# VH-VL binders against f1rd40r3617to3795, part 35

Target 1, 179 residues: f1rd40r3617to3795
Amino acid sequence: FNISVQSGYEAISQELCVVTCLKDLTSVVDIKTSSRPAMIGSLTDGSTETFWESGDEDKNKTKSITISCVKGINASYVSVHVDNSRDIGNKVTSMIFLCGKAVEDLCRIKQIDLDSRHMGWVTSELPGGDHHVIKIELKGPENTLRVRQVKVLGWKEGESIKIAGQISASVAQQKNCEA
Key: E = the ipSAE of ESMFold2; O = the ipSAE of OpenDDE; V2 = 0.75 times the mean of E and O plus 0.25 times the DockQ between their complexes.

## First folded at step 19 (VH-VL; framework fv_dusigitumab)

Design z5 (at its last look DockQ between E and O 0.60; V2 from the best seeds 0.77)
Fold by OpenDDE, look of step 19:
Structure z5 (fold): chain C 179 residues (1-179), chain A 119 residues (1-119), chain B 111 residues (1-111)
Amino acid sequence: as target 1 above (179 residues)
Amino acid sequence: QVQLVQSGAEVKKPGASVKVSCKASGYTFTDYDIHWVRQATGQGLEWMGWMNPYSGDTWYAQKFQGRVTMTRNTSISTAYMELSSLRSEDTAVYYCAREGYDYPYFDYWGQGTTVTVSS
Amino acid sequence: QSVLTQPPSVSAAPGQKVTISCSGSSSNIGDKYVHWYQQLPGTAPKLLIYDNNKRPSGIPDRFSGSKSGTSATLGITGLQTGDEADYYCGTWDSSLSAGVVFGGGTKLTVL
């Protein structure tokens, strides 16, 4: 299932023609970085022209972005945008996605390796349940790396996100791109 | 519960070396960096450096480079800090501390080890 | 002498509010997380605030942290006699020698 980064649509059931319209929750989550927290705003400003660049706080360590969801927020997907073609000397070649109820109890849910020319979004589906913390561990060949954007898609408790209708995956993607 | 238990007080002569141990318990030792911080009597805190118990990687404050060595024995969840060429100015309480989550803050501290350097 | 500047001492009566300032520069507080430690007499430091304004479990909400520009502030409301201690701000400095730096410490006296 391919989800557009701008708006998340998930087909729940083909039989019932029910599509789940996910909300962008990026503005209502707490974000922490392993270095240079002053640049966190660049991760969520909606522009891939700005970026977070890791600092020397984690120079010889794994870099990380930690997302904490407040009560009532249910994250379904997390997406990370990187541009290794532009960020020469600051490439990301490995991403590990972890999630859990607390920072001390995280489970790895996805690991992906990126080539040196990767440009675009990397998305991880989050398992169902009470996951309040999402952590992205980042590695690259250099001492520093850059991340352009982070996006969290999900739903708020009490809100209906189900849309009835015959929506093909292609139409869903188009709607996401137009949003 | 997380605990860091340090070795006992040391008395050393100038020019000697001291090695302080810090035994960790209550958590996975290799998952968290160990930092060392000292405090001279009546003075403030002074950061010395960190050591990654998994890889053994270290990062020392410039003031102590060439004179401090941070190591670990993972089999016994113990971190070590060795300071050589001791001077009277090195007289202090030395603390090991566990780094918190995803940034250099210290969420747990050892009880401290008093090191006295005197002629 | 310390990279971060704190007032040497502050005092207040029980029940009152006290603030402790921590002044730094763009190479440290400016773009880093600030943390606060409490050190009771004769004991090891204890984490009080981390990541500018977060409280570890067990720390009452009487303690608060904030950061603006190149300065951070620790706030203590409802001052208690047990709050008498030394308080240190700390952060990462990326100047000549990258590493953790502390303020000079502030002695809080409860009158």
Scores: ipSAE 0.868, ipTM 0.922, lowest interface PAE 0.6, mean pLDDT 92
Fold by ESMFold2, look of step 19:
Structure z5 (fold): chain C 179 residues (1-179), chain A 119 residues (1-119), chain B 111 residues (1-111)
Amino acid sequence: as target 1 above (179 residues)
Amino acid sequence: QVQLVQSGAEVKKPGASVKVSCKASGYTFTDYDIHWVRQATGQGLEWMGWMNPYSGDTWYAQKFQGRVTMTRNTSISTAYMELSSLRSEDTAVYYCAREGYDYPYFDYWGQGTTVTVSS
Amino acid sequence: QSVLTQPPSVSAAPGQKVTISCSGSSSNIGDKYVHWYQQLPGTAPKLLIYDNNKRPSGIPDRFSGSKSGTSATLGITGLQTGDEADYYCGTWDSSLSAGVVFGGGTKLTVL
């Protein structure tokens, strides 16, 4: 599968080569979906063979994936893997990346149209500094759509924090930070 | 501060219609769906449907399909629910509620509108 | 009749912990986010817990939520007399009549 946009896996590898201290933060951020949250594990399991498929709670609505970071987590890139060549009845043809300090204060940072045969990663560079919320709005021609993986790359201030699938503000308070 | 303010109590005869209003303030009205939920005296909550204030799209609970209409006027940030062919079983408090962030949960509720259907 | 099953009532003394269960199915709790609402006597419902276990601003951390399989649980520690209310679980159900469903409600009495 050849596409005009940057392929997902190769894009992730290239970004890692450019940023020496950049880490995969996907396991330590909070991920919310607009439907079928039971399938979130398919977005974060490191496999492009599994998928999250949107459900009927967002039928006829914009589909979304929202990523929330606690204080001290600095996301630099977000990447989304879509495979319209396999997911022929569940295509993603538009992505809008938004970022902000809170869900009520998001600004659009990137808008991408994908062709009906797109296969691979779509990556957005995030604004500098510490930011807390990233939203990906997804559209397609069908009532449901599929996303196969999500990755978040960035850095942590201080010590590493590992929480399976959820990060809360109380984690930052528990860490004994000293000068 | 988010606020939903509903119209006053109504008394109706069987077979009539009622239209309840819900005026929103403190947020961008068109950014969040409005749901309607009713509660008969001393009973639980019953969902009636949602309306998207941006597009006007609706989704009605099957029980109310054909009797309920949900609309809005975006220029005054107001949602409406009309229930027709009223029966005594429709006697309840009717709430509007704002859908939460990208999922159908209700983070703000109106004060409720009592509708009484009696002979 | 409710798609989601809650006990009709629970009671406990001030300072104690209570839990309120909400039982559903794979078409709702097993697949969807679960939310909890508090309804004080004579008032509109208020959001207490959303997305299984998140608290809105202003809800103290003695309120907690969890979900396992097709069941969800609301926990209240440090029980206060002001906690006397009806509590409802709510979620989306994808079965025959897709839409929002609520449990039948649980009346909490603080003795």
Scores: ipSAE 0.793, ipTM 0.891, lowest interface PAE 1.1, mean pLDDT 87
ESMFold2 (binder alone), look of step 19: mean pLDDT 93; pTM 0.950

Design z6 (at its last look DockQ between E and O 0.75; V2 from the best seeds 0.80)
Fold by OpenDDE, look of step 19:
Structure z6 (fold): chain C 179 residues (1-179), chain A 119 residues (1-119), chain B 111 residues (1-111)
Amino acid sequence: as target 1 above (179 residues)
Amino acid sequence: QVQLVQSGAEVKKPGASVKVSCKASGYTFTRYDINWVRQATGQGLEWMGWMNPYSGDTYYAQKFQGRVTMTRNTSISTAYMELSSLRSEDTAVYYCAREGYDYPYFDYWGQGTTVTVSS
Amino acid sequence: QSVLTQPPSVSAAPGQKVTISCSGSSSNIGDKYVHWYQQLPGTAPKLLIYDNYKRPSGIPDRFSGSKSGTSATLGITGLQTGDEADYYCGTWDSSLSAGVVFGGGTKLTVL
């Protein structure tokens, strides 16, 4: 199931053909980086033309982006956009997604290796629950790396995210591609 | 609770070496970098470098490169800082400090170890 | 001599508000997180503020941090006698000798 960069659709029940429309929560989460926090705005500006580039604070360390959800925010997916084709001296070749209730209790939920030409979004599904801390650990062959965008999709407590009507998975996917 | 307990005070002659220990408890030792910071009497804080307890990787402040060695024994959750070729200017209280989450701030500190260098 | 510049001392009466400034440059405060440490007399430093404005658990909300441009500010409201201490700002500096740097420290006296 393809998740849109701007919005996500998830089939809740096949029996009822109910689709959940996830909201972009990126603007309401706290984002921290392991270096050059002044560039965090580039991660959430909606443009893949800008980027966060790691600095010397984490030159010899694992690079990371940490997302903290506030009360009432339920993150369902996190997506990270990288462009190794453009960022030839700042490639990302490994992503580890961790999630937990607190920074001290993070569990690895996904690990993915990226090829040297990878361009696009890497998405991880998140476990349900409140007050998620999401950490993305990033590694590359060089001392610095670039990330173009981060997206957090989910729902706010008290808001209905169910879309009325019967839509097929294919239609949902198409909508995601058009978004 | 997180605790960093350092070794006792040291008195050394110029040219000697000193090795200070820092025993960590209350958390997973290998998950947090240990930094060392010193403070001369009546002076400010001076960062010396960090050590990753998992990998053993280190990064030293330029001022101390070639003279400082940071190591660890993971089996006993203990970090070490050795400073060689001691000078009178090295007289200070030396602190180990745990690096916080994903950025170089120090959320827990040892009690400090006084190192006196005198002839 | 410190990379970051703090006033050597500040003073105020109990209950008053005090601010401590920390001035740096584009190579440090400009694009990095600033942290603050409190050091009571004869004790080790204690983390007071991290990531510009965040308070660790146990730090009361009368302590606040802010950052603008190449400067950071520590604010203390409702000053108490127990607040008498040295306060240090700290951050990472990306100069030729990259590493953690501290301000010279500010001695806060409660009158």
Scores: ipSAE 0.867, ipTM 0.923, lowest interface PAE 0.6, mean pLDDT 92
Fold by ESMFold2, look of step 19:
Structure z6 (fold): chain C 179 residues (1-179), chain A 119 residues (1-119), chain B 111 residues (1-111)
Amino acid sequence: as target 1 above (179 residues)
Amino acid sequence: QVQLVQSGAEVKKPGASVKVSCKASGYTFTRYDINWVRQATGQGLEWMGWMNPYSGDTYYAQKFQGRVTMTRNTSISTAYMELSSLRSEDTAVYYCAREGYDYPYFDYWGQGTTVTVSS
Amino acid sequence: QSVLTQPPSVSAAPGQKVTISCSGSSSNIGDKYVHWYQQLPGTAPKLLIYDNYKRPSGIPDRFSGSKSGTSATLGITGLQTGDEADYYCGTWDSSLSAGVVFGGGTKLTVL
């Protein structure tokens, strides 16, 4: 099926609105960590059993994960998985999400505090458009911290597909088709 | 245009101190750490430490602990490195370098300051 | 002795390719980003490659970087006389006194 918007009773002709589906873009973005980049594969392997653990090079500095999207990649959401119940000596208790077109132009878009027993995903919505740089600043009570997964959801320029299922009324309204 | 401009060459006697300045321009001075690296004639590069211009926090290489002090004046976008109790093996070119985005690589370097320690 | 080992010199003719190796350990290259710097005679070092393989703006694509295990490699193709310089690898080392370490440098001669 398609999501469509029609006016009135009469079905003279139907112009169907195609809603762009979110896709997992994690494999096509560049990911940089503030330390231990050898562990980046653990952030993107789709497993919450593996982890990235911060290292010595950022012990006295802000810890971060930076995601860079090239032209044509429209990131809509970024999600971060932490497990403070397993990562007892490496907890993450604060996340700040920043976004911009370049690292020098990053703006804070979300800040969240996490309970010391938090287990699960934290998601930030991203401003519309392509070619984003997304920074996640991380804090915890110890010298090192762990993040278990990162996901980037969005769409590639020039892709559109029909979607089956429920979509919020605000999303459907924003993408109304010309009739 | 990012630039790091260092103070001029210095000749010092053993036991003295030297203070090298590094004036930054073309970027927000407080957003990037400043590192100091030295190079003796015909030798390789030797990292000395970093300084955070926003907070003034420092981290010194073990070899220089107790002899080096890294500071800044944010109002004039200038970093400083002072090395005390100089000896002949401290004769080198001293570089300031801007740390790159969120990792200790050095994307812009000053022109270098030659420090000669001789009697 | 340097924590990172580079050959002391390499040479090749104009137009040819050269590679420069940088050997380390699991506490540095095996775990960290590797960077490369070019130092022309009488000048300050210049960033050539960062984060293992990335090129800053203004560095032509005939310069490349890679890393495998505890070793990193700088590749230079289409050699020019202006490439004659010293080349250093650099990274973070997580030994007892953690910090930035550089290789001993490799002098490239274009014959």
Scores: ipSAE 0.758, ipTM 0.879, lowest interface PAE 1.3, mean pLDDT 87
ESMFold2 (binder alone), look of step 19: mean pLDDT 93; pTM 0.952

## First folded at step 21 (VH-VL; framework fv_dusigitumab)

Design a1 (at its last read DockQ between E and O 0.71; V2 from the best seeds 0.83)
Fold by OpenDDE, last read:
Structure a1 (fold): chain C 179 residues (1-179), chain A 119 residues (1-119), chain B 111 residues (1-111)
Amino acid sequence: as target 1 above (179 residues)
Amino acid sequence: QVQLVQSGAEVKKPGASVKVSCKASGYTFTSYDIHWVRQATGQGLEWMGWMNPYSGDTYYAQKFQGRVTMTRNTSISTAYMELSSLRSEDTAVYYCAREGFDYPYFDYWGQGTTVTVSS
Amino acid sequence: QSVLTQPPSVSAAPGQKVTISCSGSSSNIGDKYVHWYQQLPGTAPKLLIYDNNKRPSGIPDRFSGSKSGTSATLGITGLQTGDEADYYCGTWDSSLSAGVVFGGGTKLTVL
């Protein structure tokens, strides 16, 4: 587990490193996908070598990953890893991040277009508050697409939060190991 | 407060067509796909296909391809299902249903429309 | 005949627990979310469980869903006379002709 986390953080952008002092909450959130939920484990296994691939359920539809925070969990950042260089025929070219208190109250907070060779993490900051629902809408040129990892950073209620400035990936890894 | 209200019962002869309407209220009509499911008397549920009210895109079960047409009028939040070349086997209660959040489950159903096909 | 297999009927006395099974394959239940619908006599189906084990608003916690492998199970505790109905499992099937599929339905009789 520790090794997988370290491996994942090595590929994290400097933007994500800004919040390294936050807790990895990925294991305590609920994740739903618009198709092939049996592959959800690949999104959170700490490896960019595995992936979730969308299926027939959302063919010709927008694909989505929905993250629901349980009570007491405060998400600050969500990060999605894609590898369009490896995932030929399953590329992601658009990500829309939505956030709200409930699925009925989602608001768009970020939109990003990815090039056909994008490899790496895409991160969105989340608004403050409790009981966040985060939805990532995904589009690509093909009927199916792949996502390699999803990561949620934040804090648990009652715990102190540590937010630091930009740090190197190596320092970020060290801090996470010490936490 | 979400409601799907369907048109009344239909009696048709073999070879004819039937068009059933489904008026949606209590939510944004264009935000959720509408599915159609039928049920013959004393039988189980049979899925027919879905229609996206925003784009008008459709996907039909193979069994009904070429014979079913799903459309919508967004100005009145109404979905339509037309089935042509009717046969006695098409006698059933037809339901419209709203797709749930980000997956093809049906969280709200119309009251059903009885379609009887007889000579 | 149905892609998903359910027992045709189950029965139990009030207050008891009953389970309804739904068996499929790797192309449907094994890979997708399973949902359950309740159909009272003479009425339209009603969503009972979605995404394997989630309850819509208004559905009491006496109803539960679970999935393991290529099978799903609906559990009903504290059986009431009002629970007498037909129950259908449903999911998506990835085949040559992909689409929503249902079980054959299970008639629940409260003795």
Scores: ipSAE 0.906, ipTM 0.946, lowest interface PAE 0.5, mean pLDDT 92
Fold by ESMFold2, look of step 21:
Structure a1 (fold): chain C 179 residues (1-179), chain A 119 residues (1-119), chain B 111 residues (1-111)
Amino acid sequence: as target 1 above (179 residues)
Amino acid sequence: QVQLVQSGAEVKKPGASVKVSCKASGYTFTSYDIHWVRQATGQGLEWMGWMNPYSGDTYYAQKFQGRVTMTRNTSISTAYMELSSLRSEDTAVYYCAREGFDYPYFDYWGQGTTVTVSS
Amino acid sequence: QSVLTQPPSVSAAPGQKVTISCSGSSSNIGDKYVHWYQQLPGTAPKLLIYDNNKRPSGIPDRFSGSKSGTSATLGITGLQTGDEADYYCGTWDSSLSAGVVFGGGTKLTVL
């Protein structure tokens, strides 16, 4: 998994800084698929050798993976692994990322087209919040398609590290993008 | 509030057709598939098929292939189910139901339309 | 014969706990989401549980759902006389003529 993880520094008082570190939250989110939910384990097992393959519940329909975060879970990125080079009869050629507070409030945040040989991760940055629904709409040229892994990166409320420190009166906090 | 309001009871003779309407309100009609489910007196639920109100696409249960037609009029947010070549065995309450989020479960149901087939 | 098998009836006293089973196969419950519907006498069915174990808004937490293998279970605790109804499991079946299938229904009597 090759997504750069960044953390930021926020000055909230003269002597207190909050450091937020991105973590893999995939095991603590709810994942729904538009078909064959028995295969969801293949999306979250950390392996690109297994796959979720869409079924006949969503034949001739847009396929989807929907991620729901409980209160206190803040998703920052979602990543989807597809392998059109191996999944030649089950390719994914379009992804649309949507986000909202509830399923009725989904707004499109990213659309990407994938070539027929795409192999790897597709990532979308997400708006902040502690209760999120993220929907990934998937399309391909066949009636079925495959996704090999999903990852959710973010932070859990209450697990941020508080650091007390002093900043010189003439120097403001300098941002550091490495954690 | 999401509501599905169906047309009134029908009495038909064998060999006739019936067309039941289902008017939707309280949501974007074209965003959710409409399913039809029937229930004979004292019996369980029997699924008949679905219709996509955006595209008009349909999928019918095998038992009803060739006898059922599901349509809609998006201007008035109304779905229709027509069943032809009626038999006494088609006597039932017919329900429309809205498909839930991204999966075929039924989160809202119409009140039902009784169709009686008798000679 | 229903593709999904439910007991025809169950009964228990007010305040008690009851479970209703739904048995299927690898082509349905074993592979798909399971849903539960309550049908009060003389009314249309109402969604009670969806996607195996989720409750729609307005359904109290004394109703619960689960599945294991090719079987699903609806649990009802703190039984009330207003729970007297028919209960149906439903799912998608991917056998020869793919589509939605329901169990035969279970009549719950609160004695």
Scores: ipSAE 0.847, ipTM 0.919, lowest interface PAE 0.8, mean pLDDT 87
ESMFold2 (binder alone), look of step 21: mean pLDDT 93; pTM 0.951
OpenDDE, look of step 21: ipSAE 0.870; ipTM 0.922
ESMFold2, look of step 23: ipSAE 0.834; ipTM 0.912
ESMFold2 (binder alone), look of step 23: mean pLDDT 93; pTM 0.950
OpenDDE, look of step 23: ipSAE 0.867; ipTM 0.921
ESMFold2, fold request of step 24: ipSAE 0.822, 0.799, 0.833; ipTM 0.908, 0.892, 0.912
ESMFold2 (binder alone), fold request of step 24: mean pLDDT 93, 93, 93; pTM 0.950, 0.946, 0.949
OpenDDE, fold request of step 24: ipSAE 0.900, 0.896, 0.896; ipTM 0.943, 0.944, 0.940
ESMFold2, last read: ipSAE 0.837, 0.803, 0.830; ipTM 0.913, 0.889, 0.910
ESMFold2 (binder alone), last read: mean pLDDT 93, 92, 93; pTM 0.948, 0.945, 0.950
OpenDDE, last read: ipSAE 0.902, 0.899; ipTM 0.942, 0.943

Design a2 (at its last look DockQ between E and O 0.70; V2 from the best seeds 0.77)
Fold by ESMFold2, look of step 21:
Order: sequence, then structure tokens, then C-alpha cells
Structure a2 (fold): chain C 179 residues (1-179), chain A 119 residues (1-119), chain B 111 residues (1-111)
Amino acid sequence: as target 1 above (179 residues)
Amino acid sequence: QVQLVQSGAEVKKPGASVKVSCKASGYTFTSYDIHWVRQATGQGLEWMGWMNPYSGDTYYAQKFQGRVTMTRNTSISTAYMELSSLRSEDTAVYYCAREGLDYPYFDYWGQGTTVTVSS
Amino acid sequence: QSVLTQPPSVSAAPGQKVTISCSGSSSNIGDKYVHWYQQLPGTAPKLLIYDNNKRPSGIPDRFSGSKSGTSATLGITGLQTGDEADYYCGTWDSSLSAGVVFGGGTKLTVL
């Protein structure tokens, strides 16, 4: 009859792929900063006129922004907006992007050095949908630094399905269909 | 299983120094800052400062600046707090505590070390 | 001396709800994450709530945290006799000498 023995669905011999439209998930993820969390609203308000500025909790330490996704939310991209042209005393000159299933299990995905006059978005593609935590480590030449926006793009479990070719899928192993 | 195990109780005279140890296990010792917090009998908690086990960098609460030294030995995953010029008001239980990820909250605590300062 | 103000004690019957307040200022609670610690008699403090409202693994959801303005609140529902303990709020303070500050502690009695 069916060759699948897993509870919860009946499978045929053809392979299925979950293809979903990327959405802005920024409002539904949890965002933590290494200092001054009262300013987190400036990272998510859609404005480059506001900013998060690091505080003295992380003075002389690496600054960070950590994004946590609840079950059913799968982040595919993270973007960070900085403006070293305006934030002349609070520049960001280095970013390291990390991700993993938990804060204890992060791996480095991308490192970028920024021009002292950089203005704009820095984006990292996230590998596989099995990560639930994204961390951005930030450094600059001063004791404090500023970030003006954070954006998270991805998908929510169960939103859309498109069938494409011989893409493999299973309950125990999920893969994004995007490069 | 994260564990912080502190050295045993100490009795000291005024003017002496005490050095409390805190041995960490069950995690990467150099990845988390260690804080020290004390509590006098029947009193609240008082923060003393932090030490970064990777770099050895320290940050001391102003009240203890000049009297406290926080160090570590990474080869045995052990943090130390030394308090000098002891006074009777330094009588307290001294705790080491591990900083949580990316912010100074304390997710694991040692069992405490009682230090008694008396003539 | 504590920078954060908590009531010295609160009490309620088993099964009821209690809240414990923690009052601070714009240099601490108003700007920073707030954490809560439980200290059972004769033991070291234990993390109960971090980052205002998050529970570490093993803490049941009848413990909750929130903050508004310069005040934070720990909520405990379904009180059990084992909840009898001292409770401390803690946060970072950025005033003249930046560092971690704790409330004076609140003794919870379950009657």
C-alpha cells in the first residue's frame, strides 16, 4: 500500500519539497542585545533614524545581538544596518555571523570587515532550517557602537508548499530548497 | 552538567587576606565570565566584580577596588577571588557564579564559602 | 546597600498567586534586563527568570517575570510550600559606579 510507516502522513514514492515564500519575521523573533536592551525597539522599528547604542554592560567586551526563533519559525537570512558615516564615534568595523540550534552550539558562518564610511545593510544567508539561534558579534574602534536596524527573513512552518522535481524530504530531515 | 565547586570555610583575623577558589566543570571554562557575589548572615546579595577566564580581564565593583583581586588558572578550570585587608564586616558567604550568555545574569552558582573575620 | 527596592516579605496560601515587586530607576531597570533568583533556606541562589521574562530549563511556567518602566515584577501562581524562599531581583546599573545590583530580597511565606 504505502511505503511510509511514519505516523502523521501518508507518503508516495515521489519526493516532496517544501518551498515557501520568504517573509519578514523580525516581529516574531526574540532579540537580545549584550547591552542596553531598552533600545531594542530601535533595531526593529523599520527606521534608520533610530539606533541601538551599546552600553557599559559590555564595555571592553565583544558586543552582540542574538536572535532566537521559537519552534515553527525558520530563519533564512539575517541583515544588519549600520551607518558609519553618521555614527562617527560609534562605528562598527567588524561583524561575525554565527548560528546553531542553541547558544552553546554556534558555528561561524560569515565574517566581514566594514569600511569606516560604510552605510547600509550587511546580509548573511543562514545554512539549513535546523538552526534556532543567530548571533551577530560586533566590533568597532570605540568603547561603544551603534546598529540601526536588524531584519530576519524566513518562513513559518505550514505556510506554503510547492512541489518541485526530485527534491527529497522527510519528517526526520528538513532542508531548505533555496541555495 | 555544569558545576562550580568552591574551597572550604575560612577563619581570618582583621588585616589578613583570604583567597577563595572556584573549580568549574561541565562546560568550556574560558567561554563564560565568572562573577563573585557575597552575602553577610541574614543579609542580601552584594556583587564584587567579574573576571574573564580567557583573557584574565577583570572589572571590580567600586566598593572593593584596591582590595579585591580576581584571577584564574585555565589549566585546572579554576577561578580565584582574593580579598585583602579584611575587616569584621567582610564576614560573609562568598559565591562564585557563571555569567549567562552575553549578559551579566548568573545561571550557575557555587555552593558558597563562609569567611569569618574575627579577632 | 541595595539600589533596587523589594518588599521585605509577602505571603499567600497554597494554590494562590503572589507577586513580588522590584523598583529601580532609569539607570538600571528602565534600561537593562532584569533577572530573578530564588534562594531556598541554607542554599545558594538559583536563577529563576532572566532577561525580564525568560525561564531557564526546569523552571515551571507558574513562575513569570515582567517589567514596566522602572519596575519589575515576579509572579508565582499555584503556590506550593516548596516555594517558601527568599527572592532577589538583579540587574545592571549604569549610575556613577556601573555594575550588578540586587534588590534587598523578599521572603515568601506560604501559609
Scores: ipSAE 0.716, ipTM 0.861, lowest interface PAE 1.5, mean pLDDT 87
Fold by OpenDDE, look of step 21:
Order: C-alpha cells, then structure tokens, then sequence
Structure a2 (fold): chain C 179 residues (1-179), chain A 119 residues (1-119), chain B 111 residues (1-111)
C-alpha cells in the first residue's frame, strides 16, 4: 500500500461524481508520544529510514501516538509505517486506532495485528464529524518498539478541495495511486 | 470533579509501619495510575512509585524497594501506600497523585498526609 | 541532590516577568516531556504545565513552558501576589533506576 505524500482523493458523491482532494495535514497537527518525544520529528520527516523508538516511560505500558487536530483541521485518514523486518527487538505486533473529541473519551475504530515481518503502511479511515483526537495504541513482544512514519490526510476548512468537473471513480482511483 | 482524599495524619514509632489511604472520585478509578510522592518539611518532592489500579501492578523507586507496598481496593476506589521499618527520615507529607493519560505527569493531587516518625 | 537543577529562589515585582530554569541531562529532560507544578504555601502541588508547554484547564496563559536540549523553562508574565509559591519541574529519568524525578524547587517571591 502506497500512501500519497501530499494528497489523496475521496469520492463524496457517486451521483455527482464529485471528488475531493485530500491534503497532507501532518505538519499542522500536534503529535504526542507516550515516550521519548524528542524523536517525534522522525515520525514526520518523510523518511522511513528514521524512526521513533519508545522509551522506558512506557516500558510496561501500552505505547501510543496521539494526534490532536486544531480547529479547522479535519482528518480523514491516518497512516502508520512500521518495519518489523528491520526493527528486530522493537517490533509492533498490534495497532489499535482510536478517535474522539478528547483523550479521555476515545472510541476504537480499528484493530490490526501485524506479523513479525510486516513492513509497510497501516491506514485507518477516520469517521466523519468533529474528531479532534486520534490515538494509535501500539503493542509488541518486546519492551520497546519502533514506528517509522505517521501521516495524516484530510482537509482544512475554508479551502477548496473539490476538483472541478466530473471525475469518474476509475480516474480518481488512478490519480490516487499515482500520487 | 476529580478528587483525591487522603487519610489523616499519623504518628509512628521508629520501626513501625504506616498505611496511608487515597480515595478517588469524579472519574473511573481503574483507568488512571496512582503515584505516591512525599515531601519532607522544607524539602522538595520525592517520587516513591506508582500502582495500576486495574491490574494492581506496581513499580517502586529503588530507595523504597522492600519497604513500600502500594495496593488498591477497586470497590471503593481507594489506593493505599504502606511504608514499613519507619525511620525519622520518613517524616514527611505523603501525597497520592493521579497520572495523566499517555504520559507520566500528575494532573490531580491528594491533600497530603502528614506522617511523623518519632521516639 | 535533586536530579534536576532549579534555582533555589527568584523574585520580581508585580506585573513583571520571571523565568525559572530547570536543567537536566540526556537521560531525563533531553528526550522526555517536562512538567511543572505549583505549590502554594501549606498546600499540595498543582499541575501548572505538562508536556513541555501545555496548560491544563484553568491555568492562565501568562504561564508558559518551553524546552530546549536538556533544559526547560517556566515563564510567568504579569506576576501577581498570588503567584508566590514553590515551583517544581518534573520528568522521567532513564537512569539505572528509572522513574519520575523532580527539580529541587524554586521559591518565587513577589516583591
């Protein structure tokens, strides 16, 4: 699965063939980690060669990455890149995606188990509405784990994200794959 | 509103044990870790350890290993800290504190329990 | 004796700005979030700043936090008499005995 670096497409209406171009919002959201926040930059630097590695703050706890959206920011997708093939001793074997209006009140929206050799992006669609917080809970067989990248796709209020004209679903899908 | 209410002041002899309680209210007790921090008179804050009220798992500062026991009664949303083999140096105000979500900061504190150890 | 180092005291007149420093090392402040606590005389500590620069609800914006390298700073603008208190920085330390550590505390006097 290839995640677009800057944009994606979402079909809003089948009847009108209206396609919305989603933007990379990673740079405008707030990211928090359950440990070693100094490494957060590695999650958003656009490189899968760098990584965030959990520390002892959450050694015997669930590890997490929390994304907070500021007002006017609407997240549609969140993607997490993991490379268990390279991160021996720091593998991620479980991801839980949660979202809600506050950290204290989150709903689970996706669970996924990863094999010990997983390499690539894991993506969750976010439900529509006023979602201000996205949390990814991470577990692995070891005391520490690594995540390579986090990406948030969505739209900003006030910006036109509609593509002019009618675009077929097939064309939209093709553009999304090329992005 | 979130509240942590601790037991009253204690006076103990050297060698004795003290058990301080911390009753939580205003939130789901089992969803937040409880930490214990003490402060000797005129001194700074000293972290003692934490307890997970759901699992009962504990982690103690090395200084208190073997002397401190942190427990909970979930039915009454109460955390306990017991310190044994008391010494004069253990004279302090003891605080329970709730850990915030996702990282170890303390967003709510008990009012403190004064423990005096004297002959 | 504290793992984190704070000045023992600071003072300023009402309306002025003060800063309180907190210095540590790579095993604590260097790669972790720093938090600040206010302790008024005779009371329990209160969370003032968390995650380097975030304010809990009820904390006015004249309180601010920042972090750079192995040091953190608490800023207080528009100093008020009610701000007279002890201030503690805190964070996690990844030493042999990992756990929460505090600074020695800073006594703020409003002149």
Amino acid sequence: as target 1 above (179 residues)
Amino acid sequence: QVQLVQSGAEVKKPGASVKVSCKASGYTFTSYDIHWVRQATGQGLEWMGWMNPYSGDTYYAQKFQGRVTMTRNTSISTAYMELSSLRSEDTAVYYCAREGLDYPYFDYWGQGTTVTVSS
Amino acid sequence: QSVLTQPPSVSAAPGQKVTISCSGSSSNIGDKYVHWYQQLPGTAPKLLIYDNNKRPSGIPDRFSGSKSGTSATLGITGLQTGDEADYYCGTWDSSLSAGVVFGGGTKLTVL
Scores: ipSAE 0.868, ipTM 0.921, lowest interface PAE 0.6, mean pLDDT 92
ESMFold2 (binder alone), look of step 21: mean pLDDT 93; pTM 0.951

